# VH-VL binders against Cytochrome c oxidase assembly factor 8 (COA8), part 63

Target 1, 167 residues: Cytochrome c oxidase assembly factor 8 (COA8), of Homo sapiens (Human) (q96il0)
Amino acid sequence: APERGAERRDTAPSGVSRFCPPRKSCHDWIGPPDKYSNLRPVHFYIPENESPLEQKLRKLRQETQEWNQQFWANQNLTFSKEKEEFIHSRLKTKGLGLRTESGQKATLNAEEMADFYKEFLSKNFQKHMYYNRDWYKRNFAITFFMGKVALERIWNKLKQKQKKRSN
Below, E stands for the ipSAE of ESMFold2; O stands for the ipSAE of OpenDDE; V2 stands for 0.75 times the mean of E and O plus 0.25 times the DockQ between their complexes.

## First folded at step 9 (VH-VL)

Design k65 (from f73 with heavy chain Y54W, light chain S92Y; framework fv_ebrasodebart)
Fold by ESMFold2-Fast, scan of step 9:
Structure k65 (fold): chain C 167 residues (1-167), chain A 121 residues (1-121), chain B 108 residues (1-108)
Amino acid sequence: as target 1 above (167 residues)
Amino acid sequence: QIQLVQSGAEVKKPGASVKVSCKASGYTFTDYGISWVRQAPGQGLEWMGWISAWEGNTNYAQKLQGRVTMTTDTSTSTAYMELRSLRSDDTAVYYCARHLYRFWSGPFDYWGQGTLVTVSS
Amino acid sequence: QAVLTQPPSVSVSPGQTASITCSGDKLGDKYAYWYQQKPGQSPVLVMYQDSERPSGIPERFSASNSGNTATLTISGTQAMDEADYYCQAYDYSTEYVVFGGGTKLTVL
């Protein structure tokens, strides 16, 4: 029986080092591309004096990253599965085996594969449009909270400068 | 272990209000939204609305807007659904269910055990 | 005003393939989700984002979604699969969740 699929969170093989930012890091770190989504994860620095507003921004960015990772992992898996099914179906129709004389996987020419790509893109067009809409909504929210955090930091600096001048 | 635990069964008279709770555990409460779904005896699932545990933003089904209020208490990781001006046709099992944050409503991956609300004279 | 239509019942013999459909205008342009509900129990997610299977759901469950119809397929159907099945979609324009009417699967 096969192991749990790509959906399993703890899929890293035993002995593979997980991405880990340097200890006492004071900034965000970008990891290597995820095997399934092909997107680089960001590991967020959490300051000990994080404000509630800064925490909201960080959580929104973390949630958006997880959503993005899940979408593209699923999309890439679907593409690979449908591509393989298309190739096998076309080879069967042509009366050809799944292997060449050299034992390699039999492949379709570029013209035949273009038919698959065109069909796949057409079929998934609206899902990608909805993804893009949600991506814009999420980035708008992130930008809004970034602005609030920036304003909070400006206000705190102004208050501190005023206090120093009064002494 | 991810779990949603709902409050116990309620019996109400027409015109009363009911408030059902849903306590979440095993995950970061504010990273997910909570939907409320009801099911009348022998009938299908009916979506009532959802709330973001992070921002408190809500979206209610058109038919229930004005009668339903959804809230969260982040300190106790609890979601609440209050339904007012109860009618006999509000008799149903009420479920809470977890889903992705508001900007993209994902699958309902975890469900509460359900709360039976009976409205009768 | 999106509406999802399911057949009220489907019957299949043990070991046969069960097919449950869910129809809605341009449903293939949206993500479809499937839930299994046994008597006295809460719904359980069995398929998400059209064709993805959650951890713990048997490989005999599969699904597709194209055009106006989403389909849940259960290969080698077992007695334990007897349940009500609901499809669900999200209407991005209204931000409303829509459920199908449900299908009772009988295995005899």
Scores: ipSAE 0.000, ipTM 0.475, lowest interface PAE 15.0, mean pLDDT 80

Design k7 (from k1 with heavy chain S106Q; framework fv_ebronucimab)
Fold by ESMFold2-Fast, scan of step 9:
Structure k7 (fold): chain C 167 residues (1-167), chain A 121 residues (1-121), chain B 111 residues (1-111)
Amino acid sequence: as target 1 above (167 residues)
Amino acid sequence: EVQLVESGGGLVQPGRSLRLSCAASGFTFDDYAMNWVRQAPGKGLEWVSGISWDSGRISYADSVQGRFTISRDNGKNSLYLQMNSLRAEDTALYFCAKAPRFLYGQYFDIWGQGTMVTVSS
Amino acid sequence: QSELTQPRSVSGSPGQSVTISCTGTSSDVGSYNYVSWYQQHPGKAPKLLISEVSKRPSGVPDRFSGSKSGNTASLTISGLQAEDEADYYCSSYTSSSTYYVFGTGTDVTVL
């Protein structure tokens, strides 16, 4: 039988990994790096008395994490695929097979690989710029809601202090 | 029952204005991003505008930027599209569409039946 | 124009399989696994058929399936039925100047 707090990891369509948190936690939990995005996911703790505002913040953070995970999973998969296709194409052009005579995977020299990296970075420059734009926008919204939650907690603390004073 | 009902369409002359409304029911309206999508007669779908659950993020298609304004009233469960400086090319059936999440989301899970806007002299 | 490219029409007989392609760019289909497909019968609103490349919402038969490779997404309809005769649109989330882009649309005819 599995022990309490056992973890498991699921792989979603599109190569995005999913993880399960420990059974009992009173804090946000940070998982292992995703196989495809190489980012550590955060599994958010849900308090029993979560306010609507806290719920909106949590869901916004979850959506932002999912967006970020999916972007990097797709980026890494695209890079790997295009790299393999580039190597295959160049080897074929040179009249070489995918394997050396010794059965090892054939490769390209540093000069040829530099051409691939330059092309990949160039054609993905705008994509990365738009990612950064959206990432900042998402983090501004998260910061705003974190501020609203902080103000709510301060207000609740002040209410509790006033109740203590009146007694 | 989750439902979106559009209204406000009609015949309008070029250069004039129209305001479309979309009434939402059956779900927590202020938890989801909302969108307007249009379809010209006999043509395909075109995304027009989107608004996040809190009105903090708003975006427009290049074809309507500066002329259309999207807004929402979460207290009334309503989405709006103010259309100014209308052109013949704006003639279309306008659909209200819900995203699955607070931000724009990535698809439209619920659609209204649409309201027809005809811009003609 | 930044529309996703689909074939104008596809036809098949009942029981056959048909596939509709949807080709975009690195800023939409190539960047995100947020491709959706919509079915539209004449005079009706579009209905979500597939979300996030391959996920079927409740009530959509399993004969509808989606996939993606690079900048091209595909919708496959197996066991084609008369009721599948409709227009089909792909859509993708985009990180460019617009948040969504739709495909040119495909008319599916059941012969």
Scores: ipSAE 0.006, ipTM 0.527, lowest interface PAE 11.6, mean pLDDT 80

Design k8 (from k1 with heavy chain S106Y; framework fv_ebronucimab)
Fold by ESMFold2-Fast, scan of step 9:
Structure k8 (fold): chain C 167 residues (1-167), chain A 121 residues (1-121), chain B 111 residues (1-111)
Amino acid sequence: as target 1 above (167 residues)
Amino acid sequence: EVQLVESGGGLVQPGRSLRLSCAASGFTFDDYAMNWVRQAPGKGLEWVSGISWDSGRISYADSVQGRFTISRDNGKNSLYLQMNSLRAEDTALYFCAKAPRFLYGYYFDIWGQGTMVTVSS
Amino acid sequence: QSELTQPRSVSGSPGQSVTISCTGTSSDVGSYNYVSWYQQHPGKAPKLLISEVSKRPSGVPDRFSGSKSGNTASLTISGLQAEDEADYYCSSYTSSSTYYVFGTGTDVTVL
């Protein structure tokens, strides 16, 4: 548990970060949430004897992670910007400053914020539908490659058993 | 050394068929997604179709869906576009383009010179 | 069929800077950092100029730079030269029905 979800692998001089002990270096690692996307990145382990098919699977998973991270980073940026603009505009309309007399940020009540969330979700509905469609297609491709890799590993293991029995 | 060469273009009547070919050389063809992009005379670029390294993932622009078929032969380092039910608006220079990845093309790093398709009576 | 919106033309004098905008939607330019720029000289195939918003392929001068803000990507050509006179197209990955879209194209004239 401490290795996965722990602090990110910030440095890897001589090939291994301090968060990847030798015994656990044979497995993928999960980092802390990304600052912008708020998603936890997976740091992929590269096997010493990686097949071309295994390499394609890993690259597809890395590419899908990058695509997913970009989408949510941009989504979160847009949400934050529009939320600030909404709050600013409503406070200005009410003749209120951006901060209270005590220097705290002026806030809107839950009813006003609910209106913002409803509008934001409605505005972005089609965008999220297209994202989900693409996400399903990417996961289908990953699952298909995982199946191919599993079959390759089974076949190679059977070949090894057969050769060892011949000796 | 690294190149894409299109062929098969020509003058064809509306409603007829034409098959384009693209010969690839200088790179490992079966490691990359391949695409067709067209450009009507004096107009802009339009993505037409794409195919993954293993032909397992194929996509088409709405304008050609159901009429065009993309295919590849990795043993011959060749990409094809079978164009059926051709229309005047299909008149364009057709480019073969390579993506830098095997499934999805986020951009096209290598382009052929194009082959001209003219649909006219 | 949706296209990314570019100005029809931009012009500048040698040594000046010009910027070409590429405006898409929240489902393409606004969601992903997969924006590319292509340069096309008359009678020639397009050439990749910029990939992934701001990355230059080997051999592309550093006077070409890309950026993105919201739904708009921009290509800036600094130190404009006569050889930069060409058509420029942006392109973006999209999650819509079509996975790739090109911009309407911009004619750059060096006066």
Scores: ipSAE 0.562, ipTM 0.784, lowest interface PAE 1.9, mean pLDDT 84

Design k9 (from k1 with heavy chain S106D; framework fv_ebronucimab)
Fold by ESMFold2-Fast, scan of step 9:
Structure k9 (fold): chain C 167 residues (1-167), chain A 121 residues (1-121), chain B 111 residues (1-111)
Amino acid sequence: as target 1 above (167 residues)
Amino acid sequence: EVQLVESGGGLVQPGRSLRLSCAASGFTFDDYAMNWVRQAPGKGLEWVSGISWDSGRISYADSVQGRFTISRDNGKNSLYLQMNSLRAEDTALYFCAKAPRFLYGDYFDIWGQGTMVTVSS
Amino acid sequence: QSELTQPRSVSGSPGQSVTISCTGTSSDVGSYNYVSWYQQHPGKAPKLLISEVSKRPSGVPDRFSGSKSGNTASLTISGLQAEDEADYYCSSYTSSSTYYVFGTGTDVTVL
């Protein structure tokens, strides 16, 4: 067995000591699009000297991201499911199979699909309106908090500069 | 010990006011959204009001909007509910409940034992 | 005011499984995985039983399980015991002006 684990050798160089973030882990980084929401998650770096206010801002952004990801994941799954059901129902009504003579997936024309989109948008209008209201309220809160953090950082820099001068 | 203790309930006549308090201990009060939930005798749970960690986000159930005011004092680890223009329908056991989040709850992990408010002549 | 619909009562014998449904709308249960369940014994405060559809807090037995399909969430109690006789409430986050809605409640009786 050529592998180190099989030979049980100790004190060997290791490229992996634990699960590690990407090379830009010392800063916030953006991941690949989520399978269901299609949104790119932000993975937050936590500095050792994070202030209580900075921690609250980060947690607020994380809570908002989680909420947003869940909404779009469920919305996209619902859309895909209802679209497939609509197509299957219409093909059955027309006496058509789910496959064409060439073996490809049977499709509806643009006119028939327009019926689905119109119904889906109408059905979900209220839900999207509530989502948009909450989205703007959350982003307003985040923006306000970013302002507080910026003011704290400016004030701390001024305090450090005065302390250095008085020394 | 993580604990929420409500107080201030009692018998009150319709149209009058009452103020409820909730004292929190055993956790960092400033880090969580707080809520009031009530339960009329023999009936189900009804969410009444919620307040974010910084009082920046406040919401009320339609049944109490304009009559009740939620507030908090993070320095005293306390949550309050000022109840004005009380109605017979407000008769309930009032629970203080903690969310695990800053803005508002997706669930309530810690509950107090409740304080009874009876609105009757 | 409760917005989520639950059956009034569910009953079973010791050792059986019972399921409680919780039906909401696309704006609450259907849009978010923020469904929770609470157990309430007479004269006691509600206790968190399940959060985020299916997550159990420490101290909650694994015979309690949660799931969700579309606009309906479900709580299943397997191996029903006498101590499970209680009222059960579901709840969901909503993005409306009222952040939170409770279910109508279900009385579980162990016969």
Scores: ipSAE 0.490, ipTM 0.757, lowest interface PAE 2.3, mean pLDDT 83

Design o1 (from pa23 with heavy chain Y102H T105E; framework fv_pabinafusp; at its last look DockQ between E and O 0.42; V2 from the best seeds 0.00; counts 0 for: pae E 2.1 > 2)
Fold by ESMFold2-Fast, scan of step 9:
Structure o1 (fold): chain C 167 residues (1-167), chain A 124 residues (1-124), chain B 112 residues (1-112)
Amino acid sequence: as target 1 above (167 residues)
Amino acid sequence: EVQLVQSGAEVKKPGESLKISCKGSGYSFTEYWLGWVRQMPGKGLEWMGDIYPDDSDTTYSEKFKVQVTISADKSISTAYLQWSSLKASDTAMYYCARQGWHYDESGPFYFDYWGQGTLVTVSS
Amino acid sequence: DIVMTQTPLSLSVTPGQPASISCRSSQSLLHSDEKTYLHWYLQKPGQSPQLLIYKVSNRFSGVPDRFSGSGSGTDFTLKISRVEAEDVGVYYCSQSEHFPYTFGQGTKVEIK
């Protein structure tokens, strides 16, 4: 069961959110979706006797999460801003107001919005390509270190068992 | 926060069986050896044995090997100390304690956290 | 079994004064990993034992800096620089290098 404050958010200088995990957790905790990135943040549990290798893996995972959260928060913000600007510019060109006679936000038809999505994707193609490249590189590194940590833990367990049985 | 909570005090007659428990919380129960230590009234500490909960591997002191059985149920993070037939000489305080370790150690381990103890009194 | 011998068995200390407890093992406690598996525990009246010092000189979490351990091979010392009322209890040295684990007979520390 989550402690009070587990779903509490605060805002980083860059506009991404964070949450406060349960104090007495002995495992990783997953928070609610961030308002800006729409991704669930993970608070990683720090073992009492964390090895340098385990610390390196945890920091790599934390850094990758922060990088990923920041990328999508910025991308979503950029998308929303450019979408709003596109709609406003098209409505102004048509001689229409920003609100309908009913007081709702004026909107464009699906054909016009398709033009925006196509333009946005084309404009951001290289950015998304670099994101995917870095995402795979980061996940490869994480997988590699996860393997090393797993082997280290097996080795340590064997050393512990061997010492006990040696006497 | 690491805690070891033991079962309550027991009053038994010679020849009766008994099983006392030690429940761990606040840590990965299967990654640490758990030991049992006896303290007879007014006397010092005696190590009885240990269990590794992940595979229930046990190590016993020769003095206690035939007197008690150590077991664990990792699904509920609980270790047990059991007697088939109690004797008056089994009257003592029994402690469970976790064996700590560091990544740079080859073992053996020290008792870093202790349960509150279970007093067992065996009298006719 | 490894015999752990503590001296003195009882010690009365004026508050604020230092105290020193000696522990000798019948065999070396040095492991091949170059660690020495000698530890100190404190049992306060009516309480469970608690870890004070592990592997000769490492203070356990929350243990005040007035406690220090030293020694090598077979001779070890626990020092309390300024004994306080809360330090009353029985101090045990222990080894975990050889099986079975063994404890010293204990040193009772009292306030004068």
Scores: ipSAE 0.142, ipTM 0.611, lowest interface PAE 4.4, mean pLDDT 84
Fold by ESMFold2, look of step 10:
Structure o1 (fold): chain C 167 residues (1-167), chain A 124 residues (1-124), chain B 112 residues (1-112)
Amino acid sequence: as target 1 above (167 residues)
Amino acid sequence: EVQLVQSGAEVKKPGESLKISCKGSGYSFTEYWLGWVRQMPGKGLEWMGDIYPDDSDTTYSEKFKVQVTISADKSISTAYLQWSSLKASDTAMYYCARQGWHYDESGPFYFDYWGQGTLVTVSS
Amino acid sequence: DIVMTQTPLSLSVTPGQPASISCRSSQSLLHSDEKTYLHWYLQKPGQSPQLLIYKVSNRFSGVPDRFSGSGSGTDFTLKISRVEAEDVGVYYCSQSEHFPYTFGQGTKVEIK
């Protein structure tokens, strides 16, 4: 039956939140923001009587969440790494150290950082374009399967009601 | 874990009203039919009727149709069995039970989880 | 109403020995979905009924595999391969194919 072994989500991929929903919950849960992606993971409820179609929808939602988490974790890491490299390169060109007089990490003003943001967005434009396309494709598929599941549930309800009136 | 918790035992006089409850937890309350089963002292089991809590669609055994009312409040995952005027012959143990179903079946046909029972005693 | 007739009405069984309970319905319990809606419940002394077997032969979760069900049409059997002290109580067969749902009269199983 659905819900068996759903007491905790102990086996999660690296970089995924370890939040555990309440035992025997019958709802999806939205956890705290993931450290790396800044996205809130959903902990999916597994119904007792999960149909093959419901399982496919849940798996698609899980896979989409994993894909999305991984994309943004990677982008956040790349952003941070390239930002520091940009700052180091610009400070080196100016003949400045990586630390201020007080030992704090040196940085650039907002005008200078605007160049980095423009360069980063331009450099990653195609990646974000493909991400957006795939994000919409995935969410369209999810919405489509949500509709199919809703119809399946209506049909099951109608079958049950007809059986109750049989005789 | 699926649980059905019923209200406590009742001692009533003939002519009084009564509403007993059954609270479901650990499952999607609105997705399952919930039935009521009577067991008179020293006797077997009798199906009284059931309810689909999502829309309160109710099925009654003809024997009980005019004697009791089955209802539910899905906002608190609770079903009810009630009498407007109790008779001494209503003295019995009353169970609520969830009707199990499978997505490839024609409907819910068996009671997979049962409440602990509510003893109703109606005497002068 | 569909009459469910159980035999025997009472069993005394030596611990470790098998037990068998028959249930006969007054009409076929086969539904148009090709499934048969005959179920078995156990009511232990002082307890609520509990599901043992659903749809003739399917063992419910947590039910020991010493319990098995069989049959078709109108004739059904519940078997306990080795009766234990915890198996005492009243066994009911039940049908849910026809309205109203009905139960057998019960078979009391006790240890002798």
Scores: ipSAE 0.431, ipTM 0.744, lowest interface PAE 2.1, mean pLDDT 85
Fold by OpenDDE, look of step 10:
Structure o1 (fold): chain C 167 residues (1-167), chain A 124 residues (1-124), chain B 112 residues (1-112)
Amino acid sequence: as target 1 above (167 residues)
Amino acid sequence: EVQLVQSGAEVKKPGESLKISCKGSGYSFTEYWLGWVRQMPGKGLEWMGDIYPDDSDTTYSEKFKVQVTISADKSISTAYLQWSSLKASDTAMYYCARQGWHYDESGPFYFDYWGQGTLVTVSS
Amino acid sequence: DIVMTQTPLSLSVTPGQPASISCRSSQSLLHSDEKTYLHWYLQKPGQSPQLLIYKVSNRFSGVPDRFSGSGSGTDFTLKISRVEAEDVGVYYCSQSEHFPYTFGQGTKVEIK
């Protein structure tokens, strides 16, 4: 019995964007769009005296970014795969080859592709709803911590100013 | 790595104006106070004043309040020390220094990183 | 202004021997947060000042363990357990508890 070659599930490589900002960067850096997710990765700056609150914010931002990258990488892969399968199925049904006489990849017309998009959106509707929900939850959390960090910074500055005024 | 790079040595005449610079790198420039310290030839250190680059909040020693102006341009991470009219007595080495702080610390800062100094010579 | 008085003003030490520098403030440097804002700096010949010790006894990053700070209130001491050739320079105590920030006169440390 021929060993069915384990289809290597092309797991979207956890493509940590190899974008390395300059070592002397004191700012967040935005990389080029990732080839799988099409999202621009952000390299977050780590301050020398990062507070626990700042660290928590940074980690939350990083985790959220990774979550987004992974979601969209997988979504784009799924989309591409299903699109290709749809095209192949439709071409086969039409009795058409996968390649034109000129050797180009056979394509479907805009109307046929509209059906694909409609079906794809319908099929993935629930997935997108969950994504949106989680996206909001994460961003609200980030915003909340951003506020806390901002308050902490203000408080630290005020303490310093008060000490200068009291002397 | 935290670095403070100051402008080069200056030779001026009495009555001339001067502006020297200190550029910070390797840290968030807007989140640390930057101080200026004078050292006259063969003498000790004298704190002149400091600036918070984020809002340009400045504090001066009474000795220097009328003599100099401290300013900053946060867009280029640079602080400045300026004289409107130099005196021979202004001949000194001038250091910029970052005032370090820790999140667990409350209160005044220590100077954790220093610039290389700018020698100002005022002679007739 | 807070007067910072260092003693001695000059110290000649044989390599490998200990050194001690005293610093006295005209007022207490103890803050309401129970921290004491006394610091020590070293200025090596021809160089910028460097932070050695902050808040009485905390060694700054990269400072050798032969340096130690102690004291409370108005009286402080910097100790070097074994003086090395690289320790030559002028040592300054400084306070940041009271405005304006002030420095001691400096203690020149030389090698015999």
Scores: ipSAE 0.697, ipTM 0.862, lowest interface PAE 0.7, mean pLDDT 91
ESMFold2 (binder alone), look of step 10: mean pLDDT 91; pTM 0.936

Design o10 (from o1 with light chain K35R; framework fv_pabinafusp)
Fold by ESMFold2-Fast, scan of step 9:
Structure o10 (fold): chain C 167 residues (1-167), chain A 124 residues (1-124), chain B 112 residues (1-112)
Amino acid sequence: as target 1 above (167 residues)
Amino acid sequence: EVQLVQSGAEVKKPGESLKISCKGSGYSFTEYWLGWVRQMPGKGLEWMGDIYPDDSDTTYSEKFKVQVTISADKSISTAYLQWSSLKASDTAMYYCARQGWHYDESGPFYFDYWGQGTLVTVSS
Amino acid sequence: DIVMTQTPLSLSVTPGQPASISCRSSQSLLHSDERTYLHWYLQKPGQSPQLLIYKVSNRFSGVPDRFSGSGSGTDFTLKISRVEAEDVGVYYCSQSEHFPYTFGQGTKVEIK
């Protein structure tokens, strides 16, 4: 039983790698591909004079990255787990061992795997459709705010130059 | 961390040309004005001019606009101060400094980070 | 252009005692954005100037709370509540409201 206030959790959690950019970095830093999602994480630089609008854009991009990383890490883990269970089941039915003579994991031919791929795609069709829809919406929002930030930066540059030219 | 690193000390003769540098790191170089300040031996501070690296827009103190040229190369986050023909009166310590500002403020207003200085000695 | 006048020009202070430096500008430093563009810098012996106080009273990052700035219009004051050995140097007020930017002549603070 879960402790008071806790929710029951999946027994197979998704993992996301962490990385640390150089301390002197003044730009966004791109890390190596995550072990689970196979996507490169981005560490976002926080400017000293970040505006509320720039902060909103950065948080939107960070949240979208976390959402994207979690989705693909979970999807890849689920695919690998179900693929292994399917292969195990089929090998047991054929009376074969789980390992090759070289000690590597035994596998099935492409024809035998066709049924698994069909079933997996069918089971995950709705999830993938929701992912694509949300991915589009998130990128639209990011593009919109990128445009607003660009206009704000132009305006701030003009304000600074106007003060310089007042004499 | 914000850092401004200047080129090393120079010893020159009158009439020679010189170009000294100031490299910024730890911040968005193109988003801040960078100024040059002169300090003659045993004297106070004099603002010479500044540059906005994103488009190389410059402002100069009237006293210095004919004496020096300020430029920047944003691809390497470096600003420059140069003389076509040095005079003994150019002997001084030269500092570069970033002009800080905050959102909702009208333009740059203070030198928040300074380079270590470049000593220029001009003697016959 | 704008003349910045500091008083005193030199100050010898016993450690732990307070110190006060005045700065007067020849014209108002108040901008139309209702901010006053007066700043204080410290140059320690053999070092680059460093920002202490910006826009009259705002302490820069890492500056001890024993430093405080006040004033308005043309009359400004920098106070050090308890002077320490590390506070020795030349203090400059500066304005960035009018071009060219100008500095005061400096106030040398030394330990008695």
Scores: ipSAE 0.234, ipTM 0.620, lowest interface PAE 4.1, mean pLDDT 84

